# VH-VL binders against q0atu2: the designs that were tried, part 101

Target 1, 119 residues: q0atu2
Amino acid sequence: MLDKKARIRTSREYRNVFEKGKRLSGRFLIIYYVENALDNNRFGFITNKKIGMAVIRNRIKRQLRAIVREYQGQVKNKHDIVLVARAGIGKSSFEGMEKDYIAIMKKAGLFARNANKID

## First folded at step 6 (VH-VL)

Design t33 (framework fv_dusigitumab)
Fold by ESMFold2-Fast, scan of step 6:
Structure t33 (fold): chain C 119 residues (1-119), chain A 121 residues (1-121), chain B 111 residues (1-111)
Amino acid sequence: as target 1 above (119 residues)
Amino acid sequence: QVQLVQSGAEVKKPGASVKVSCKASGYTFTSYDINWVRQATGQGLEWMGWMNPYSGNTGYAQKFQGRVTMTRNTSISTAYMELSSLRSEDTAVYYCARDLSYYEPSYFDYWGQGTTVTVSS
Amino acid sequence: QSVLTQPPSVSAAPGQKVTISCSGSSSNIGDNYVSWYQQLPGTAPKLLIYDNDKRPSGIPDRFSGSKSGTSATLGITGLQTGDEADYYCGTWDSSLSAEYVFGGGTKLTVL
């Protein structure tokens, strides 16, 4: 589970990332990211209604948080990063989501060359 | 400048198939979903489905499941909607619309001009 | 029948105000943001309101939206003859697993 300090919690903070951040699209995920003025990284998670029912969206959010937590140590410091699930994510496997996350983080320059699972 | 330009009017016999195109310009085609919405003469809007241009994934309304196929060609930024086993009740204007779903909520911010499909015997 | 309920028609004189209602359930309007679309005769629909109450660039402030519980409303003040159109509310329905639903549409006549 991500520490409270590592989570984007307010609508205002999400808005800032969307408006000022860079955007990168993967197969199942879109990330928005911007440098912050804090000493740590913060993550946000968005699953829109298009993905499916609340139980499916909530499961996807939990799986994405688990993936982010596992690779947290590989992420460059001082960024606010929002993960937005694309419509097709409901049909993906956990491994597929994980693979897509690693690929987009590396492409964004936010990940070390050879990222490994923390857990 | 964002534009969605659809193919021209079609006249089909019952039992035939029709394939409508929607060419996108002015934005990154693979970054936004395309939805298809139809409207019979004098009737309301009816959602048919969505297609993700990056993955090729689709979701169809139950009413059209088994008769509709939504695809794309990313090299020419074009989305397609094919409806098979046409009936007279399928006579309608068919619209494509861009889904601005980069964050919750999602909605249709740009629409194509529409393609009239007439099914007549 | 449409999933979301709108009055089939509404009429008012130039300069007056109208309100168009859109009624749904907890799985659609109750759980999701509502959009409104304007369709002028012979044209494609155009986004008028998104996120319950926000206007795209170019939409005048005499158009407004609001949401309360499982209902949404579109308000139009200072009516003009150019506002004669069909108006549709729309939202996602969580119970249908990724289906977008529209209201039946309201025909606005400026008398």
Scores: ipSAE 0.016, ipTM 0.636, lowest interface PAE 6.7, mean pLDDT 86

Design t34 (framework fv_dusigitumab)
Fold by ESMFold2-Fast, scan of step 6:
Structure t34 (fold): chain C 119 residues (1-119), chain A 121 residues (1-121), chain B 111 residues (1-111)
Amino acid sequence: as target 1 above (119 residues)
Amino acid sequence: QVQLVQSGAEVKKPGASVKVSCKASGYTFTSYDINWVRQATGQGLEWMGWMNPYSGNTGYAQKFQGRVTMTRNTSISTAYMELSSLRSEDTAVYYCARDLSYYEYSYFDYWGQGTTVTVSS
Amino acid sequence: QSVLTQPPSVSAAPGQKVTISCSGSSSNIGDNYVSWYQQLPGTAPKLLIYDNDKRPSGIPDRFSGSKSGTSATLGITGLQTGDEADYYCGTWDSSLSAEYVFGGGTKLTVL
């Protein structure tokens, strides 16, 4: 679970990231990211209706938060980052989502070094 | 800038298959889903499915399950929609459309010009 | 039949205003954002409104959208002959197998 200060919580904050940020697509995830003027990173999570029913979307959101939390220490300061789940994510494993996240974050240049999962 | 250019008109006999192409330019092809929508003569728009060009994953409308296949070739930024076991009722204009979904929003912002498919005996 | 209900036709004179309704249910319009598409005769549909009430760049401000509960409305003011077209609402349906659904379409005639 992420600390309150590490979450993007308002629709206005989400729209700022979408309007001003860069976009990068992976297999199961799209990220939008922009530097912020804060002293920490913030993350947002979007699971649209193309993924399926609410129970699937809620599971995906929980799993993405867990992945982000585990790799939080590898992310370069200071960014607002929104993860958007692609429609096919419902068919992925947790490990598949995790690998996609690492690949996207590396490609975006947002990891300070190669990611290592926290024990 | 952004363009989706579709293949030309097709005339098929009942029972045949048709494969329509949609070539994307002016943007990163793998960053946007492609949807397929058809319109029979004098009728409304009917959604057929979506295809993710990065992963190749798809979702089809229940009505077309078992008859439709959506694919892509990322090296030439081209999406394909193949419809099999054609019947006269499949006579329609078929459109590809780009889908940008974020923050629970989803809309088709750019459309191909359409491909007319006529199924006649 | 279409999942979203629109009037089949509307008509008005140049300079007048019209509204086109789109009625759905809690699983589609009630749960999701609505888009509107304009289809001029012989052409592909064009995005007119997204996110219930937003206009893409290049769409005149005389086109507007709104949503209340399970219904959406497209408003057109200052009607021009070039507005003669079919208009479609569209949204996702949040049912078990999520699908995009369109209204049946409304033919606008400017007389």
Scores: ipSAE 0.016, ipTM 0.646, lowest interface PAE 6.9, mean pLDDT 86

Design t35 (framework fv_dusigitumab)
Fold by ESMFold2-Fast, scan of step 6:
Structure t35 (fold): chain C 119 residues (1-119), chain A 121 residues (1-121), chain B 111 residues (1-111)
Amino acid sequence: as target 1 above (119 residues)
Amino acid sequence: QVQLVQSGAEVKKPGASVKVSCKASGYTFTSYDINWVRQATGQGLEWMGWMNPYSGNTGYAQKFQGRVTMTRNTSISTAYMELSSLRSEDTAVYYCARDLSYYETGYFDYWGQGTTVTVSS
Amino acid sequence: QSVLTQPPSVSAAPGQKVTISCSGSSSNIGDNYVSWYQQLPGTAPKLLIYDNDKRPSGIPDRFSGSKSGTSATLGITGLQTGDEADYYCGTWDSSLSAEYVFGGGTKLTVL
């Protein structure tokens, strides 16, 4: 789905975002975000054991990646962003997760504001 | 540096409740879950539950459901574990531990020093 | 009571090596990362290994971890008297509504 360059992969990279980043909560999602020194955005996804069994967590993670991929062109460049699924997300619809993502990204100021098509 | 400092030893009678505190420092308190683990004398580690300090959400081990309550006060970076209807079998050292459960991992990287709770028969 | 099975004790001489096993099921070790904790007498547990085989800063490389299927192993080489402790494996268990489970513990005696 997302290119290798667009994914946060190591526990150290996740820790950096958690410890240095800003936090914003939505209904189903929490995001942690920080500017990076790269030429691109990187996304991380957390659906820990507290959400439920592996089949539910894997489904949610796939859906969140699909949402992030769909809207990646709207996101301000040079950020590391971690999406953390909140308890109860397994009962949300895809549309509900999508709306929550858009709302929280706008509130964070991470969606491009009147930028050209090529951002 | 990260530290978790727990309240002092408690001696309780059967049927009483005990509330143990765990004060966090050296990190953003609301970014990591706090777990509670106990250990009876000469016995192994027993997980009791987790508490998310940002939301206040909790998850308890089935064995303690109905007797345990985990809370926090974010203004003083302190987590609490209250165990009610105490029995002699609840005599143990109680630990708080920080949960670094991200990226599909789950482990306790820092632990409090422990609080001894003695329930006299 | 313990969901994960460890030997109750192991012993060896200084400078030797030991391995401590931890056996579980598909819902815990089979599905999740394993951690190991060291507990010196009279102290709180200390994280020794996380994510099956990773060491926190300050843990020497003579401590190692591995996982295969539903079992995990802690290896300690170059044993020192200061390694005398109880060792616990731990992981999440999906079948218990995401409860964390520990092994019964292994007492390491350095003779």
Scores: ipSAE 0.015, ipTM 0.639, lowest interface PAE 7.1, mean pLDDT 85

Design t36 (framework fv_dusigitumab)
Fold by ESMFold2-Fast, scan of step 6:
Structure t36 (fold): chain C 119 residues (1-119), chain A 121 residues (1-121), chain B 111 residues (1-111)
Amino acid sequence: as target 1 above (119 residues)
Amino acid sequence: QVQLVQSGAEVKKPGASVKVSCKASGYTFTSYDINWVRQATGQGLEWMGWMNPYSGNTGYAQKFQGRVTMTRNTSISTAYMELSSLRSEDTAVYYCARDLSYYETDYFDYWGQGTTVTVSS
Amino acid sequence: QSVLTQPPSVSAAPGQKVTISCSGSSSNIGDNYVSWYQQLPGTAPKLLIYDNDKRPSGIPDRFSGSKSGTSATLGITGLQTGDEADYYCGTWDSSLSAEYVFGGGTKLTVL
């Protein structure tokens, strides 16, 4: 479950990410992302009509929130990130969505690197 | 100023293919899906499919699945719709129309002027 | 055949009002927003109403929309000769793998 402070909730906040952010596409997901002036990350989720019925869209949104929550500690701080589900996501497994999320976040440079201390 | 400008009229024989273009200007081409809608003479509007210009992903109406291909060239902001194995009942005006790719919208806000395709022997 | 049902024609005199109905099901109108498109003779369709009841910039307030359950209505008041056109409702249909569906169209004649 994502804390309320970690969620993008208003149309104004979504518009800011779309207009000012960078975009990167994966197999099932598109992410839009921009640095924010807060001390935390915020996530938004969009599943449009092209994905399928409300039941399918709601399942996908719930699964994406679970994936984001599991990996939130690995995301570089101070970003607003919107996940947009692509039409083909309805045929994906949970594991497939998770794999795609990790791949796109790494490509975007949004996952923190684990590095040994340098003298 | 948003514009969608389509290619000119085509006359084809049964069994041929036709490829219609739709050139976008005045907005970020990759942010809006392009839909194709046709209208036979004296008939209503019929949705054919959508194409996402960022990814190239498509969704086609079942009636056209296997005969239609929707593509784009992002370097010239142009969408294409190719319909193969043409029949006389494919005689229609073909329109392109946009909807926002990354947000839920249930409407097409801008339309091309239409391309007349006539299929006759 | 059209998935959404509209009357094939309506007519009225200048200055009068008309309503055009659009009937669907739970998988289309019931689950989604409804749009209306105006097609003047010889032209491409133009977005007239979106999100059930919203007007794009430049559309006069004589045009209105509403939705109740699985039906939508387009209202036109103060009819003008320039309103003679075909009117189409449209929305997504989730039961058809998210195909967009149109009504059969309504021809408005201003007598």
Scores: ipSAE 0.110, ipTM 0.727, lowest interface PAE 4.7, mean pLDDT 88

Design t37 (framework fv_dusigitumab)
Fold by ESMFold2-Fast, scan of step 6:
Structure t37 (fold): chain C 119 residues (1-119), chain A 121 residues (1-121), chain B 111 residues (1-111)
Amino acid sequence: as target 1 above (119 residues)
Amino acid sequence: QVQLVQSGAEVKKPGASVKVSCKASGYTFTSYDINWVRQATGQGLEWMGWMNPYSGNTGYAQKFQGRVTMTRNTSISTAYMELSSLRSEDTAVYYCARDLSYYETEYFDYWGQGTTVTVSS
Amino acid sequence: QSVLTQPPSVSAAPGQKVTISCSGSSSNIGDNYVSWYQQLPGTAPKLLIYDNDKRPSGIPDRFSGSKSGTSATLGITGLQTGDEADYYCGTWDSSLSAEYVFGGGTKLTVL
């Protein structure tokens, strides 16, 4: 579960990210992201009807929150980030969603906080 | 001002293909899905599918699987719907309609003016 | 064959009120928000109601929507001749490959 202060909760806040943010597409996920004026990151989650039944959409939303929570320590600070699930996500595994999330966050340059250790 | 402007009327023979265009203006083309809906003369609305203009991903109604292809050209903010193996039952007005892809929506807020496709021998 | 059931026609006099029903199942109306679209003769449909009971900017409050269980209702009060049109309900069907479904349409005649 993400702390309440780490969640985008209002339609106005979502709109700000979509209108002013950058966008990157993965296989199952699209992220929209913008730097914020806060001292922490905030995340939003969108699962559209195109994904499938409510039970599937609710499962996906829970799994995405779990993935974001697990990796939040690796995300560059001071960003509002919205994850939009694509139609194909309904056929993905938890591991598939996790891999896609990591890939798009790295591509966005948002995962530089915990860089690979140099041997 | 949001507008969706569609291509002109088409007359086709059975077995042919038709490709209808829908040019968007007044908004960020890649932020909204384009849906296609048709209406036969004197009949109701029938949903055909959606296309995400950023990714090119699509979802089609089962009835049209294998016959419909939805694409876009982002450089000119234009969506396309191609229907193949045309039959007389495909005679209809075809509409494009906008669905907000980055927010949970259950409605189409802007529609094109429609394109009449007539399939006759 | 439409997935959502509407009466084919309804009529009333100017100034009166009408209701148009839309019946579905748990996988569509029961699970999702309902929208209503107005289609004047020779024109494209126009969004009239969204999220069961919300009006877009510019739609007068004479138009209202509601939903109960697997059925939705469009209400029109103070009928005007300009309201003569076909009215369609629409919603997503929450199948594994979700599809948008429309009602069969209702022709409103203002006497």
Scores: ipSAE 0.016, ipTM 0.630, lowest interface PAE 6.6, mean pLDDT 85

Design t38 (framework fv_dusigitumab)
Fold by ESMFold2-Fast, scan of step 6:
Structure t38 (fold): chain C 119 residues (1-119), chain A 121 residues (1-121), chain B 111 residues (1-111)
Amino acid sequence: as target 1 above (119 residues)
Amino acid sequence: QVQLVQSGAEVKKPGASVKVSCKASGYTFTSYDINWVRQATGQGLEWMGWMNPYSGNTGYAQKFQGRVTMTRNTSISTAYMELSSLRSEDTAVYYCARDLSYYETYYFDYWGQGTTVTVSS
Amino acid sequence: QSVLTQPPSVSAAPGQKVTISCSGSSSNIGDNYVSWYQQLPGTAPKLLIYDNDKRPSGIPDRFSGSKSGTSATLGITGLQTGDEADYYCGTWDSSLSAEYVFGGGTKLTVL
């Protein structure tokens, strides 16, 4: 679903976001985020073992990618953003995760209203 | 560079509590979870729980629920494990260990030297 | 008692190869990456292998790991007397009581 260029893939890149980035926690999600020197946003997803069995973790990961993809046009450019699912997310609905994502991204100031304005 | 240094040996009576410390250096303390693992003499390794030093969140093995508390003091990069209602079966070496919990994988890359806790008489 | 099953002991001569097995279930090894730890007498455990088959910096390439289904294997080639130690496999168990679990340990004797 997300373009390969829009995904954080290496351990070095994850470390950079965790060590240099800002942190903000929601009900089901924690985001870590930092400006990058690229011309695009990159997203990482962590569904750790504390959430539950692989079937649940894989479902959550797919749903989070779908949510991020749907709202990617609203995200301010040039950021590396890692979403970490909290233990309680396994009991959440898709709508609940979506609401939490929107709320946390707005609070972080990462949503842009004029995404199509180019100089 | 990375080092975890634990407090010294303890001798306790049954029913007492013990609090073991683990001081981290050589890395950003709040970026890695600290786990606690114990080992009775001649026995295997037994996982007790994890503690996230940034949030203070914890997860304990069911066997230790209600008796263990894991905390930290970020100003001195130190993790603590307190075990209450001690029994002779709690006599063991207690280790702290660092993990890379922010990845999808889960393993302990650096370990403290261990703290011997003896519960007797 | 241990959730992961290892042979209690293995032995071989210097220069030979030995393998140590670790058997689990779908909720642990079947679902998760496996690590291996070496414990020399009187010392803390040391990470040997992580993510099934990866070596930390400083671990010689004569140590290797693999995983198939619900079982994992640690391989040691070119055995040296300094390899005499206890070896533990470990992984996450993602059942209802999500916990890190260790194998019972294998004592390696170099004859």
Scores: ipSAE 0.008, ipTM 0.616, lowest interface PAE 8.4, mean pLDDT 85

Design t39 (framework fv_dusigitumab)
Fold by ESMFold2-Fast, scan of step 6:
Structure t39 (fold): chain C 119 residues (1-119), chain A 121 residues (1-121), chain B 111 residues (1-111)
Amino acid sequence: as target 1 above (119 residues)
Amino acid sequence: QVQLVQSGAEVKKPGASVKVSCKASGYTFTSYDINWVRQATGQGLEWMGWMNPYSGNTGYAQKFQGRVTMTRNTSISTAYMELSSLRSEDTAVYYCARDLSYYETWYFDYWGQGTTVTVSS
Amino acid sequence: QSVLTQPPSVSAAPGQKVTISCSGSSSNIGDNYVSWYQQLPGTAPKLLIYDNDKRPSGIPDRFSGSKSGTSATLGITGLQTGDEADYYCGTWDSSLSAEYVFGGGTKLTVL
């Protein structure tokens, strides 16, 4: 569902986000994020072996892409963001994953429409 | 500094249950999974399962399914592993270990000191 | 027995080099990163190598790791008496449900 230009595709690009980015943990997700020079957002998705077999991991990855696609317009521009599925995400509902994503993105200050409330 | 401190040695009879604790300090407890690994005297390391301290979700090795329960109390940064229906072959040192599990990688960067559990009649 | 195969023991003199092998299959080592753990007598295991060939802070460069196909190797150069320990490789197995698996361990004796 995500356009090719909105995806992080190479090992080098993933490594850059992990090494230089900020980290924030949610219930089912960890995000790593860093500002990029491209004027658009790019997303990466990591589902490790602890989640289960390939068919389960691929299902989770597809569901996360659908969630990211739905909220793409609310994300502050110019970021590379990697979503790492935590152990146990396979036991969550689609709506549970969606809720966790929204909560993490708000905490990271990455939702332009839900600015930091501390101001 | 990262530290995992486990509860003291236990002696149990066959059929009993044991609950081992692992208190974390020096990092954000909910940000890293806790794994449990055991080792019988003179034997190798055997993985038992993982527990996500943020969600409480778990995954257990097939061998321990139905006998092991992994939990946590986030207010005191403590993980627990309870093993039921104890047998003499459960006599081992039980370790908790922290993992990153975020890079498409899975390894244990810090370990507790171990808890000896002896099961004897 | 163990899913990953290691030699049960290896020995060498101080200053020498040793190599410890770890053999698996396509569903574990062949598909996944390998780690190595050092266990000194009476102590908990300690992470020595992660992601095939990377060292945590504080691990000297005389310890090295590599992976080829379904096998991994731990190398130790400039062997010291303090290196006497059990060494375990570890990775996860992608078959069935994912589980972390360890090698059977190798006892290193420094003569």
Scores: ipSAE 0.012, ipTM 0.632, lowest interface PAE 8.5, mean pLDDT 86

Design t4 (framework fv_dusigitumab)
Fold by OpenDDE, second read of step 7:
Structure t4 (fold): chain C 119 residues (1-119), chain A 121 residues (1-121), chain B 111 residues (1-111)
Amino acid sequence: as target 1 above (119 residues)
Amino acid sequence: QVQLVQSGAEVKKPGASVKVSCKASGYTFTSYDINWVRQATGQGLEWMGWMNPYSGNTGYAQKFQGRVTMTRNTSISTAYMELSSLRSEDTAVYYCARDLIYYETSYFDYWGQGTTVTVSS
Amino acid sequence: QSVLTQPPSVSAAPGQKVTISCSGSSSNIGDNYVSWYQQLPGTAPKLLIYDNDKRPSGIPDRFSGSKSGTSATLGITGLQTGDEADYYCGTWDSSLSAEYVFGGGTKLTVL
């Protein structure tokens, strides 16, 4: 699991990202990202009811957390990043989610240049 | 303040199409979904679908699949709902309503004033 | 026959308490937050309760919401004549391709 300090937890924190951050859309994900004043990155996950049943939403959230955790060390520091799951994500494979995450994060320029394991 | 202002009343013949507009103001138009809900006279609320103004993505109720089209013009912060092949049972007040996108929950926090659509021979 | 079931009508005298039930299933109320909407005669619906039990700004604390299992309840205390309206519960239903569903509505009459 992601460390608590690496997680966006409050509505205020989410709102800050949405209001002040930049947005990029992938196939299965939308990311909102903004610089923070911390020494670490924080990640938020949004799986709204449009995605499907709670069981599905929870599964997707777990998968996204796993993906984020896998690549966490390769992300540029001092960012708040919110991942919003798109409606089609429920039918996607884990690999598909991962590829989409990598693609959108690359497009956002959020990966370090020396990052490895980037498709 | 947040406002949704809809177009005026429409009178249509069966088989025709109607396009209702919903102009948003007081907030970032592309940051919230627009939902459409109708209400026949003396009846309850019926959800028709949602439209994301940023992507243009939509989700329609099965009942209206193939007959409803939800679009938007971001330059003027206006959402549109077009219903084709109108029937007498489509006579209703049509509402647009704003929906929060970025939270685990969504609800309709602001509503338009409604547009009366009358379908009659 | 709405997906969510509400009593067609409720009534009470001013100052009294009324409750409006909303019954659903696991795919809607069971898994999702419930919202309540008030519709005064001749007006558009207004958000009354969201996230099961939260009140938007401007909604008095006389209005309350709760949820248990596959059912939700709207409570109104200190009933006022101005509360006479139709009340609708609503939520998302994943079994219907993630459609939003409303209750059939409850007409509240203040005696």
Scores: ipSAE 0.026, ipTM 0.699, lowest interface PAE 5.0, mean pLDDT 90
Fold by ESMFold2-Fast, scan of step 6:
Structure t4 (fold): chain C 119 residues (1-119), chain A 121 residues (1-121), chain B 111 residues (1-111)
Amino acid sequence: as target 1 above (119 residues)
Amino acid sequence: QVQLVQSGAEVKKPGASVKVSCKASGYTFTSYDINWVRQATGQGLEWMGWMNPYSGNTGYAQKFQGRVTMTRNTSISTAYMELSSLRSEDTAVYYCARDLIYYETSYFDYWGQGTTVTVSS
Amino acid sequence: QSVLTQPPSVSAAPGQKVTISCSGSSSNIGDNYVSWYQQLPGTAPKLLIYDNDKRPSGIPDRFSGSKSGTSATLGITGLQTGDEADYYCGTWDSSLSAEYVFGGGTKLTVL
């Protein structure tokens, strides 16, 4: 779903975001985020075992990637952002996850301008 | 300073219900899940369930499904655990604990002091 | 298998070293990170180790953790009388519905 250079792939890179980044929680999502020294944004996705079986975790991960891809042009450049699914996310609709993502990103100041408005 | 402060000891008869409270302070209440764990006299720790204070969603251990209800009141940063149809075997200390999600794990970083519940005739 | 196996007790003299084992299965320890909790007599548990081997702020480096396969180990060096406590390992079990599972606990006596 996302270009390879837009993904956080290594455990070291994930741990850097968790250790150095800011944390902000939403209803179904938590984000950890930090400015990077690259020329692009990178995203990571964590669905820990607390959420449920692999089938459920894989569905959530796929849906979150789709949401991030749809809104990637709205995100302020040069950030590493990790999305972590919260307990109960499996009970959310796709639209519910999308709205939570938009709300969190706005609150974090990570969306550029007002381009994320829905008409 | 993060604190979880629980309600006082309860003595109940078999068949009754008990509702234990856990008041959070020193952090944003809705940002962390609350778990409930009990410990019968001379026994080990037993997980009961989690509650997401932002969404209100819950997940319960199979053993307690149908008897336990976990709720919250966000205006007073307080979590509740209610256990119904009490039996003598439910005599235990009940703890609330804050759930910190980090990387591919989650763990209980702060615990309440415990609430003793005694079920006897 | 939902309950993790620990020895019921261990003992050693002040200044010595002890290790406490925690054995599980592929659906719990084999698939997840392990935490350790210390429970002093008459008190609530306290987080001692998380993410297999990491210490929260304020926990001295005498306490260490490790994990290999389906087993985890807590190490305590330079034992002090104040270390007398029950120690519990804990992790998520990723079978049908995820549940948090604890070891049976190990009573540490410093004598």
Scores: ipSAE 0.720, ipTM 0.895, lowest interface PAE 1.3, mean pLDDT 90

